# VHH binders against q9p7j3: the designs that were tried, part 39

Target 1, 174 residues: q9p7j3
Amino acid sequence: MILPLFPETQVHVFVYENVSNCAAIHEQLISQNPIYDYAFLDAATILYKKQVYSAIIRALEDRRDEQMKTKTIHSEVILSLSPKTEISSAFRQFSMTKKSKNIVVVKIDSKLTEEEEFERLDKLVEGNRVEFSDEELQKLIDFKVLKKNYKLDPSTLENPLASILSSIALRGYS

## First folded at step 19 (VHH)

Design ia9
Fold by ESMFold2, look of step 20:
Structure ia9 (fold): chain B 174 residues (1-174), chain A 124 residues (1-124)
Amino acid sequence: as target 1 above (174 residues)
Amino acid sequence: QVQLVESGGGLVQAGGSLRLSCAASGRSFKGYAMGWFRRAPGKEREFVATISWRGSATFYTDSVKGRFTISRDHAKNTVSLQMNSLRPEDTAVYYCAATPGYAIYNTADEYDYWGQGTRVTVSA
């Protein structure tokens, strides 16, 4: 997919459920293995496609403006999901952990088709790919985690999307 | 309360310029992207341009690239569309719109808040 705001950048997003090897993937990320150069997110923190796309766009906007705070575009996506500026908190709250069950995987600056990227990723992730859709994401979300991460209150619970999306765009500028 | 109000429309000769303004009032649009859409007579509303909340990321429909410039002023809480080298085909009602976060797909259904529109007529 190419996002209109960044027409030179190909992006792919994949969702896996029932992932059995998150601990192994985590070790590869710590080792900085270049084969694992993706953003691995815990799906329990992601309710909307727009949540992920907004974080991707925020990361790309910061890269273009030379305002990135992390070392890679993929780590910047993880930071960009957070309403707060603290990098370590963003990673604790949104990154896949060794104990994650379901994940969202983002590739930015892909030189491959979606199917080619999937073929590579599928060799790394032991789980079941599902559609990147609001319907599938809603099955995997933990609403307690979502409410905590974005400090949602009763006034936003019926329509939390606007609060979440504006928080992503506002981080560091409010 | 009216939350988005467009102004600056009118009649202009082909090749001329016009600057549209959209005033946001009655609530905060912090963290919202802004956009312009237009509706020509007998046609459906179409995307024209969008700007990120920070004002640094923009996107334009192909037919207006190089001629139109979207900008925003946080101090005045306004968004503007500078329209140069106008053509009769630009004749439309122009609408200001707002969506939380970023405009992703550039479709009208993405936008939650809309102005009433300002008419632009470009004569041959």
Scores: ipSAE 0.818, ipTM 0.908, lowest interface PAE 0.7, mean pLDDT 92
Fold by OpenDDE, last read:
Parts: structure tokens; C-alpha cells; sequence
Structure ia9 (fold): chain B 174 residues (1-174), chain A 124 residues (1-124)
């Protein structure tokens, strides 16, 4: 898809449940295998589509403004999910781990159609693709983890979406 | 308590210019994107422009590209819309709006806060 704020950049987002090979994927990421050039997120930390898109836009804005804190646009997406500036914390909080079962996969700067990109990714991920929707994400979320990651309290839990999205935008500006 | 107040509307001849301003009060709107919408007579409200909280990312509807410029002043907690080369079809009530994070879809329902609107009339 094309985000209006960045019309020259095509992005794709995929959701997988019951992934059996997260450990193997993680090893490939550690080894910096170029065919794994995606942002692999733990679905347990993602509640809304807008959360993912906001992180993508934040990362793209950082890149455009030459203010990226990480080496790659995909790592910047992971960082951009976090309200904290620490890269290591962001990865611990939001990145897919060897123990992950459900994941969200983001591709930035894709030159392929969604279907073509899926065909490539499907060779790497051993799991079931599900719809990228708030409904499906809600089934996969760990609310305890979400609350911890964004320090949600009773006041912010009244509108968690607004709290999460504003925190993404405000990272490093508070 | 939380309020967005538009100003700068009025009557202008085709080819003329106006600068709309929106002042936010009651909250800081930190981390919120700001946008402009408009409602022409007999038409539905439509998206005009949006700007990120940082102020570096903008998006415009096609009909206003090259003519309108959205800007933001964090110090004054305002968002502005410079409208040049105005056309009769730009006649509308213009609304300021705010959405948390970034504008993703640029639909009215995405924005949580709205101003009362300011009327812009462009005569032929």
C-alpha cells in the first residue's frame, strides 16, 4: 500500500499466527541475511493497525529528515514502535523473539505487489497468514505486555489508541 | 474546554489569497497531527491537508496541490493554511482538526478534535 504522507514509498504489512520457525528466522536476522530484509514484530505487542502504520511513518519521517537512529529503515520501524529512545529496549519490547508464536512483518520500499511480496515472505515464514486488521490483532495481543511497553495507566487506558500513537510521535521529544 | 478555533476566512475574488489560522487551547496536542477539512455548499466534508506533529510531513488533496500550504507553529500552538490562487470551487467552510500520532487515512472519522469552522467565499 501507499501511505499518503509518503506517496513514493510502498509498504506491505503481513500477519502470521502459529509460526513454528521464529527461532530460525531470528538466527537469520542475527546473521543479517539480506533475504530477511523485513521488520519482524512480535504480534503480542501490537494492538492496532494504526500503531504499525504510525511506526512506519515515524521511521520514514526520520529517514527523510536524516535523523534515523538505527542502521536500517526496518530497524527504525521497530524503534519507532517504542516510546523510548533506547534501541535495545525497543527491540526487546517489540521485535520478534525466538519464543514468538505470532508475528507482524513489515516491508518498506517494496518494488513488488502485495501478492508478490507475500510469495517471497511465505517461503521464509512457516505459519498461517491472517488478515492485517484490528480484529485479528486483538486476538493476538498480550495486554500485559502492551500496558508495560507503553506504560498505560487507568487514565490512558480510556483511550489507549491515542496514547500509543502520540507516544510514537513524541519519542525523543518529551 | 479543549478547543480549536479557526480564523482568517472571508470573501475573496478568484485568483486571490487567504491565510487561515487555527489556534488550539485546553490541551497541548503534543504528538498530534493537525489537518484542514472543508465543506462546500451541498457537499460532504472533504479532506484538504494534513501536517505531522513534527511539521516535516505534509499531504494535500489533489485539487489544492501547488496552491495551498499547511504549516504549524508549535510555540503558538497553531496550524495555518495559506491559500493562493483561490477558485470559486474552493468556497466552503474550512475546519481545523487534530488526530493522535499521524494521519493515516485522511478521513474525517480519524480526527478526534474539530473546530467550529471559518467560511471562505471565492467570487468569480
Amino acid sequence: as target 1 above (174 residues)
Amino acid sequence: QVQLVESGGGLVQAGGSLRLSCAASGRSFKGYAMGWFRRAPGKEREFVATISWRGSATFYTDSVKGRFTISRDHAKNTVSLQMNSLRPEDTAVYYCAATPGYAIYNTADEYDYWGQGTRVTVSA
Scores: ipSAE 0.915, ipTM 0.949, lowest interface PAE 0.4, mean pLDDT 96
Fold by ESMFold2, last read:
Structure ia9 (fold): chain B 174 residues (1-174), chain A 124 residues (1-124)
Amino acid sequence: as target 1 above (174 residues)
Amino acid sequence: QVQLVESGGGLVQAGGSLRLSCAASGRSFKGYAMGWFRRAPGKEREFVATISWRGSATFYTDSVKGRFTISRDHAKNTVSLQMNSLRPEDTAVYYCAATPGYAIYNTADEYDYWGQGTRVTVSA
């Protein structure tokens, strides 16, 4: 997929449910194994496709503007999901953990087709791929986590998408 | 009342220039991307340009690329469209719009807030 705002950048997003090896993947991420150079997100924190795409666009905007705060574009996506600037909080709240069951995986700057990238990723993830869609994400979300991560109170729960998306764009500018 | 109000439309000769402005009021549009759409006589509304909240990410439909420039001013709470080298096919009602976060697909249904439009007529 190519996002119009960044037409030179190939992006792929995959969703896996019932992942049995998150602990193993997590250890590879801690050891900085380059084969695992993706953003691994806990699907319990993701309700909308637009949430992920907005975080990707924010990370790419920051990279182009030399405003990145983390070491890689994939870690920058994780930060970009957060409404807050603190890096450690963003990773704690949005990254896949050893105990995660369902994940969203982002690859930026891919030189591969979606199916070629999937073939690589499928060697790393023991789980069931599902469609990256609002319908599938809705089945995997934890609404209590979503509400906490974005501070959704009664006034914002009427339109949580708008609150979430504006928070992603505003991080550091509020 | 939440409003987006376009201004700056009018009659202009082909090859000329015109600057549209869109003033936002009635709420904060912090964290919103802004866009311009247009509707030519007898046609459906089409995407023209979008700009990110920060102002650094922009995208233009092919037919206006290099001729039109979108910009925004947070202090004035406005977005502008500078239109140069105008052609008769640019004749349309131009609409300002706002969407939370980023414009991802450049479709009208992404946008939650719309202005009433300003008419631009480009004569031969």
Scores: ipSAE 0.821, ipTM 0.909, lowest interface PAE 0.7, mean pLDDT 92
Fold by OpenDDE, look of step 19:
Structure ia9 (fold): chain B 174 residues (1-174), chain A 124 residues (1-124)
Amino acid sequence: as target 1 above (174 residues)
Amino acid sequence: QVQLVESGGGLVQAGGSLRLSCAASGRSFKGYAMGWFRRAPGKEREFVATISWRGSATFYTDSVKGRFTISRDHAKNTVSLQMNSLRPEDTAVYYCAATPGYAIYNTADEYDYWGQGTRVTVSA
């Protein structure tokens, strides 16, 4: 996919459910294995496609403006999901853990087609690929975690999308 | 009440310039991307340009690239559209719009708030 705000950057997003090897993937991420150059998100924390795309755009904007807070664009995507400025908090909130069962995987700067990238990623992830859609994400979300991560209250729950997206954009500014 | 108010429209000859402005009031649009749409006579509303909340990321429809520039002033809580080298086909009512976060799809339904519009007429 090409985001209009960043037409020179190709982005792919994949969703896996019932992943059996999250612990193994997590160890590879800790060891910074370049084969695992993706953003691995816990699907329990993602409710909307726009949430993911907004985080991607925020990360790309940070990179373009030379204001990245993390070392890699993928780690910046994880940070960008969070309303908090602390990197450790963002990772705790949104990054895949050893205990994760469902994940959202983001690839930035891909040179491959979506199908080609999927074939590569499919070798790393032992799970069932599902469609990247709001419908599928809603099946995987943990609302308790979502509410906590974005401090959603009865007033913001009327329009959680707007609240989430604004908080992504405002991180570090208010 | 949330309010977006456009200004700066008018009659201009082909090749001329106009600067549209949109003032936001009634609520905070912090963290909101802003955009411009237009509706020409007998046509559907179409996307023109968008700018991120930070103001550093922009996107334009192809027909206005190189001629129009979108900008925003956080201090004044305004967004502007500088329109140069205007053409008769640019004749339309121009609308200011706001969307939380970032504009991703640049479709009208993505934007939550709209102004009433300002008319731009470009004569041949």
Scores: ipSAE 0.906, ipTM 0.944, lowest interface PAE 0.5, mean pLDDT 96
Fold by ESMFold2, fold request of step 21:
Structure ia9 (fold): chain B 174 residues (1-174), chain A 124 residues (1-124)
Amino acid sequence: as target 1 above (174 residues)
Amino acid sequence: QVQLVESGGGLVQAGGSLRLSCAASGRSFKGYAMGWFRRAPGKEREFVATISWRGSATFYTDSVKGRFTISRDHAKNTVSLQMNSLRPEDTAVYYCAATPGYAIYNTADEYDYWGQGTRVTVSA
């Protein structure tokens, strides 16, 4: 997919459920294996497609403006999901862990078609691919985690999407 | 009350310029992207341009690239559309709109807040 705001940048997003090898993937990420150069997110933290796309756009905007806080664009996506600037909190709250069951995987700056990128990723992830859609994400979310990560209260729960999306864009400027 | 109010429309000859302005009031649009849409006579509303909250990410529909420039001013709580090298096909009512976060798909249904529009007529 090409996001209109960054038309030079190809992005792919994949969702996997029932992933059995998150611990193995996690070890590869720690060792910085370039084959695993993706953002691996815990699907329990993601409710909306727009949540992921907004974090991608925020990371790309920060890259364009030379304001990235992390080493890679993929780690910047993880930070960009957070309403707060603290890097370690963002990773703790949004990254896939060894114990994750369902994941969202983001590739930025892809030179491959979606199918080609999927073929590579499918060799790395032991799980079942599902559609990247609000319908599928709603099945995988932990609402308690979502509410805590974005500090949603009764007033923001009437329109949590607007609150979440504005906080992603506003991180560090509020 | 929350309002977006466009101004700067009018009649202009082909090749001329206009600057549209959109003033926001009644709430903070912190963390909101802004956009311009237009509706030509007898046609559906179409996307023209969008600008991120920070003002550094912009996107334009192909027919206006290089001729139109979107900008915003947080101190004045305004967004502007500088329209140069105007053509008769730019004739439309122009609408300002706001969406939380970023404009992702450039569709009208992404936008939660809308102005009433300002009329632009470009004569041959």
Scores: ipSAE 0.820, ipTM 0.908, lowest interface PAE 0.7, mean pLDDT 92
Fold by OpenDDE, fold request of step 21:
Formats: sequence, C-alpha cells, structure tokens
Structure ia9 (fold): chain B 174 residues (1-174), chain A 124 residues (1-124)
Amino acid sequence: as target 1 above (174 residues)
Amino acid sequence: QVQLVESGGGLVQAGGSLRLSCAASGRSFKGYAMGWFRRAPGKEREFVATISWRGSATFYTDSVKGRFTISRDHAKNTVSLQMNSLRPEDTAVYYCAATPGYAIYNTADEYDYWGQGTRVTVSA
C-alpha cells in the first residue's frame, strides 16, 4: 500500500498467528540475513492498525529529515512504536522474540506487490496469515503488556488509541 | 473546553488568495496531526490537506495541489492554510480538524476534534 504522507514509498504489513519458527527467524535477524529485511513485531504488543502505520510514518519522517536513530528503516519502525527514546527498550518492548507466537511483519520500500511480497515472506514464516485488521489484532494482544508499554492508566484507557498514537509522534520531544 | 477556531475566510475574486488560520485551545494538541476539510454548497465534506505534528509531512487532495499550502506554528498552537489561485469551485466552509498521531486514511471520521468552520467564497 501507499501512505499518502509518503506517496513514493510502498509498504506492506502482514500478520501471522501460531508461528512455530520465531526462534529461527530471530537467529536470522541477529545474523543480519538480508532475506529477512523486515520489521518483525510481537503481535502481543500491537492493538491497532493505526499504531503500526503511525510507527511506519514516524520512521519515514525521521528518515526524510535525516534524524533516524537506528541503522535501518525497519529498526526505526520498531523504535517508532515506543514512547521511549532508548533503542534497547523499544526492541525489548515491541520486537519479535524467540518466544513469540504471533507476529506483525512490516516491509518498507517494497518493490513488489502485496501478493508477491507475501509469497516471499511466506517462505520464511511458518504460521498462519490472518487479516491485518483491528479485529484480528485484538485477538492477539496482551493487554498487560500494552498497558505497560504505553503506561496506560484508567484515564487513558478510555481512549487508548489517542494515547498510543500521540506518544508515538512525541517520542523524543516530550 | 477544547476548541478549534478557524479564521480568515471571506469573499475573494477568482485568482485571488486567502490565508486561513486555526487556533487550538483548551488542550494540548502535541502529538496530533492537523488537517483542513471543506464542505461546498450541496456537497459532502471533503478532505483538503493534512500536516504532521512535527510539520515535515504534508498531504493534499489533488484539486488543491500546487495552490494550497498547509503549515503549523507550534509557538502559537495554530495551523494555517495558504490558498492561492483560488477558483469558484473552492467556495466552501473550511474546517480545521485534529487527529492523534498521524493522518492515515484522510477521512473525516479519523479526526477527533473539529472547528466550527470559516466560509470562503470565490467569485468568478
């Protein structure tokens, strides 16, 4: 898909549940295998589509403004999910781990169609693809983790989306 | 009380220019994207432009590209719409709106806060 704010950049987002090979994927990421050039997120930390898209836009904005804090655009997406500036914290909070079961996968600067990209990614991920939707994400979320990651309290829980999205935008500016 | 208040509307001749301004009060819109919408006579409200909180990312509807410019002043907590080369079809009530984070879909329902609108009339 094309984000209006960045019309020259194609992005794709995929959701997998019951992934059996997260540990193997993690090892490939550590070794910086170029075939795994994606942002792999723990689905337990993602509640909204707009959360992911906002992180993508934040990362793209950082890149455009030459203010990236991480080495790659995909790592910047992971950082951009966090309200905190610490990279290690962001990765701990939002990135896929060896123990993850459900994941959200983001591709930036794709030269392929969504279907083509899926076919490529499907060879790497051993799990079931589900729709990238708020409905499906709600089935995979760990609310305890979400509340912790964004420090949600009773007042912000009435509209957690606004709190999450604003915190993404404000990272490093508060 | 949260408010978005538009100003700068008026009557202008085709080819002329106007600068709309929207002032936010009652809450901090830090981390919020701001946008402009418009409703022409007999038509539905439509998206015009949006700008990120940081102010470095913008998007415009096709019909206003090259003519309109959206900008933000964080110090004044305002968002502006510079409208040049105005056309009769630009005649509408223009609304300021705010959405948390970034504008993704550019639809009205994405925006949580709205102004009362300011009328722009472009005569032939």
Scores: ipSAE 0.914, ipTM 0.949, lowest interface PAE 0.5, mean pLDDT 96

Design ia9
Fold by OpenDDE, fold request of step 21:
Structure ia9 (fold): chain B 174 residues (1-174), chain A 124 residues (1-124)
Amino acid sequence: as target 1 above (174 residues)
Amino acid sequence: QVQLVESGGGLVQAGGSLRLSCAASGRSFKGYAMGWFRRAPGKEREFVATISWRGSATFYTDSVKGRFTISRDHAKNTVSLQMNSLRPEDTAVYYCAATPGYAIYNTADEYDYWGQGTRVTVSA
């Protein structure tokens, strides 16, 4: 899809559940295998589509403004999910781990259609693709982790979407 | 009380210019994108422009591209819409709105806070 704020950049987001080879994927990421040029997120940390898209936009904005804190646009997406500026913290909180079961996969600067990109990614991920929707994400979320990652309290839990999205945009500008 | 207050509307001749301003008060809109919508007579409310909280990312509806410029002043907690080369079809009530994070789809339902609007009338 095309985000209006960045019309020259095509992005794709995929959700997989019951992934059996996260450990193997993680090893490929560590080795910086170019075939795995995606942002692999732990679905347990993602509640909203807008959360993912906001992180993408934040990363793209950082890139455009030459203010990226990480080496790649995909790593910047991971960082951009975090309300904290620490890269290590962001990765610990939001990136796919060896123990992850459900994942959200983001592709930036895709030259392929969604289906074509899926076909490529499907060769790498051993799991079941589900719809990228709030409904499906809600089934995969760990609310305890979500609350911790964004320090949600009873007041912010009244509107967690607003709290999460504003924190993404505000990172480093507190 | 959270409030967005628009100003700067009025009557202007075709080809003229207006600068709308929206002042935010009652809460912090840090981390919020700001946008402008408009409702022309007999029409539905439509998206006009949006700007990220950082202020570096903008998006415009096609009909205003090249003529309108959205900007924001963090120090004053305001968002502005510079409208140049105005046309009769730009006649509408213009609304300021705020959405947390970024505007993803640029639809009205994304925006949580709204002003009461300021009327812009462009005569032929």
Scores: ipSAE 0.916, ipTM 0.950, lowest interface PAE 0.4, mean pLDDT 96
Fold by ESMFold2, last read:
Structure ia9 (fold): chain B 174 residues (1-174), chain A 124 residues (1-124)
Amino acid sequence: as target 1 above (174 residues)
Amino acid sequence: QVQLVESGGGLVQAGGSLRLSCAASGRSFKGYAMGWFRRAPGKEREFVATISWRGSATFYTDSVKGRFTISRDHAKNTVSLQMNSLRPEDTAVYYCAATPGYAIYNTADEYDYWGQGTRVTVSA
């Protein structure tokens, strides 16, 4: 997929449920194995497609403006989901962990079609691919985690999407 | 209470220029992207341009690329559309709109807040 704001950059997003090898993937990420150059997110933290796309756009905007705070564009997506600037807390809150069960996986700067990228990723992830859709994401979300990560209260719970999306765009600027 | 108010429309000859402005008031639009849409006579509303909150990410529909420039001023809480090299097919009512975060798909359904529009007429 190409996001209009960044028309020269192809991105793909995949969702997997019932992943059995998150611990193995986590070890590869710690060792900085380049085959695993994706953003691996815990699906328990993601309710909306727009949440992921907004974090991708924020990361790409920061890259273009030479404002990235992390080593890779994929780690920058993880930071960009956070309303706060603290890198370590963003990874703790949004990254896949060894105990994660369902994940969202992002590839930025892909030179492959969605199917070709899926074939590569499917060799790495032991789980079941599901559609990247709000319908599937809402089955995997932990609402307590979502509320905590974005500090949602009764007033923002009327329209949590607007609160979440604006905080992603504002991180570090307000 | 919450308002987006467009101004700067009018009659202009082909090849001319206009600058549209959109003043936002009544709430914080911090972390909102802004956009311009237009509706030509007998047609549905179509995307023209969008700008990120920070102002550094912009996108234009192909028919206006290179001729129109979107910009914003946080101090004045305004967004502007500089329209150069105008053509008769640019004739439309132009609408300012706001969406939280980033404009992702450039569809009208993404935008929660809309102005009433300002008319631009470009004569041959």
Scores: ipSAE 0.831, ipTM 0.915, lowest interface PAE 0.7, mean pLDDT 92

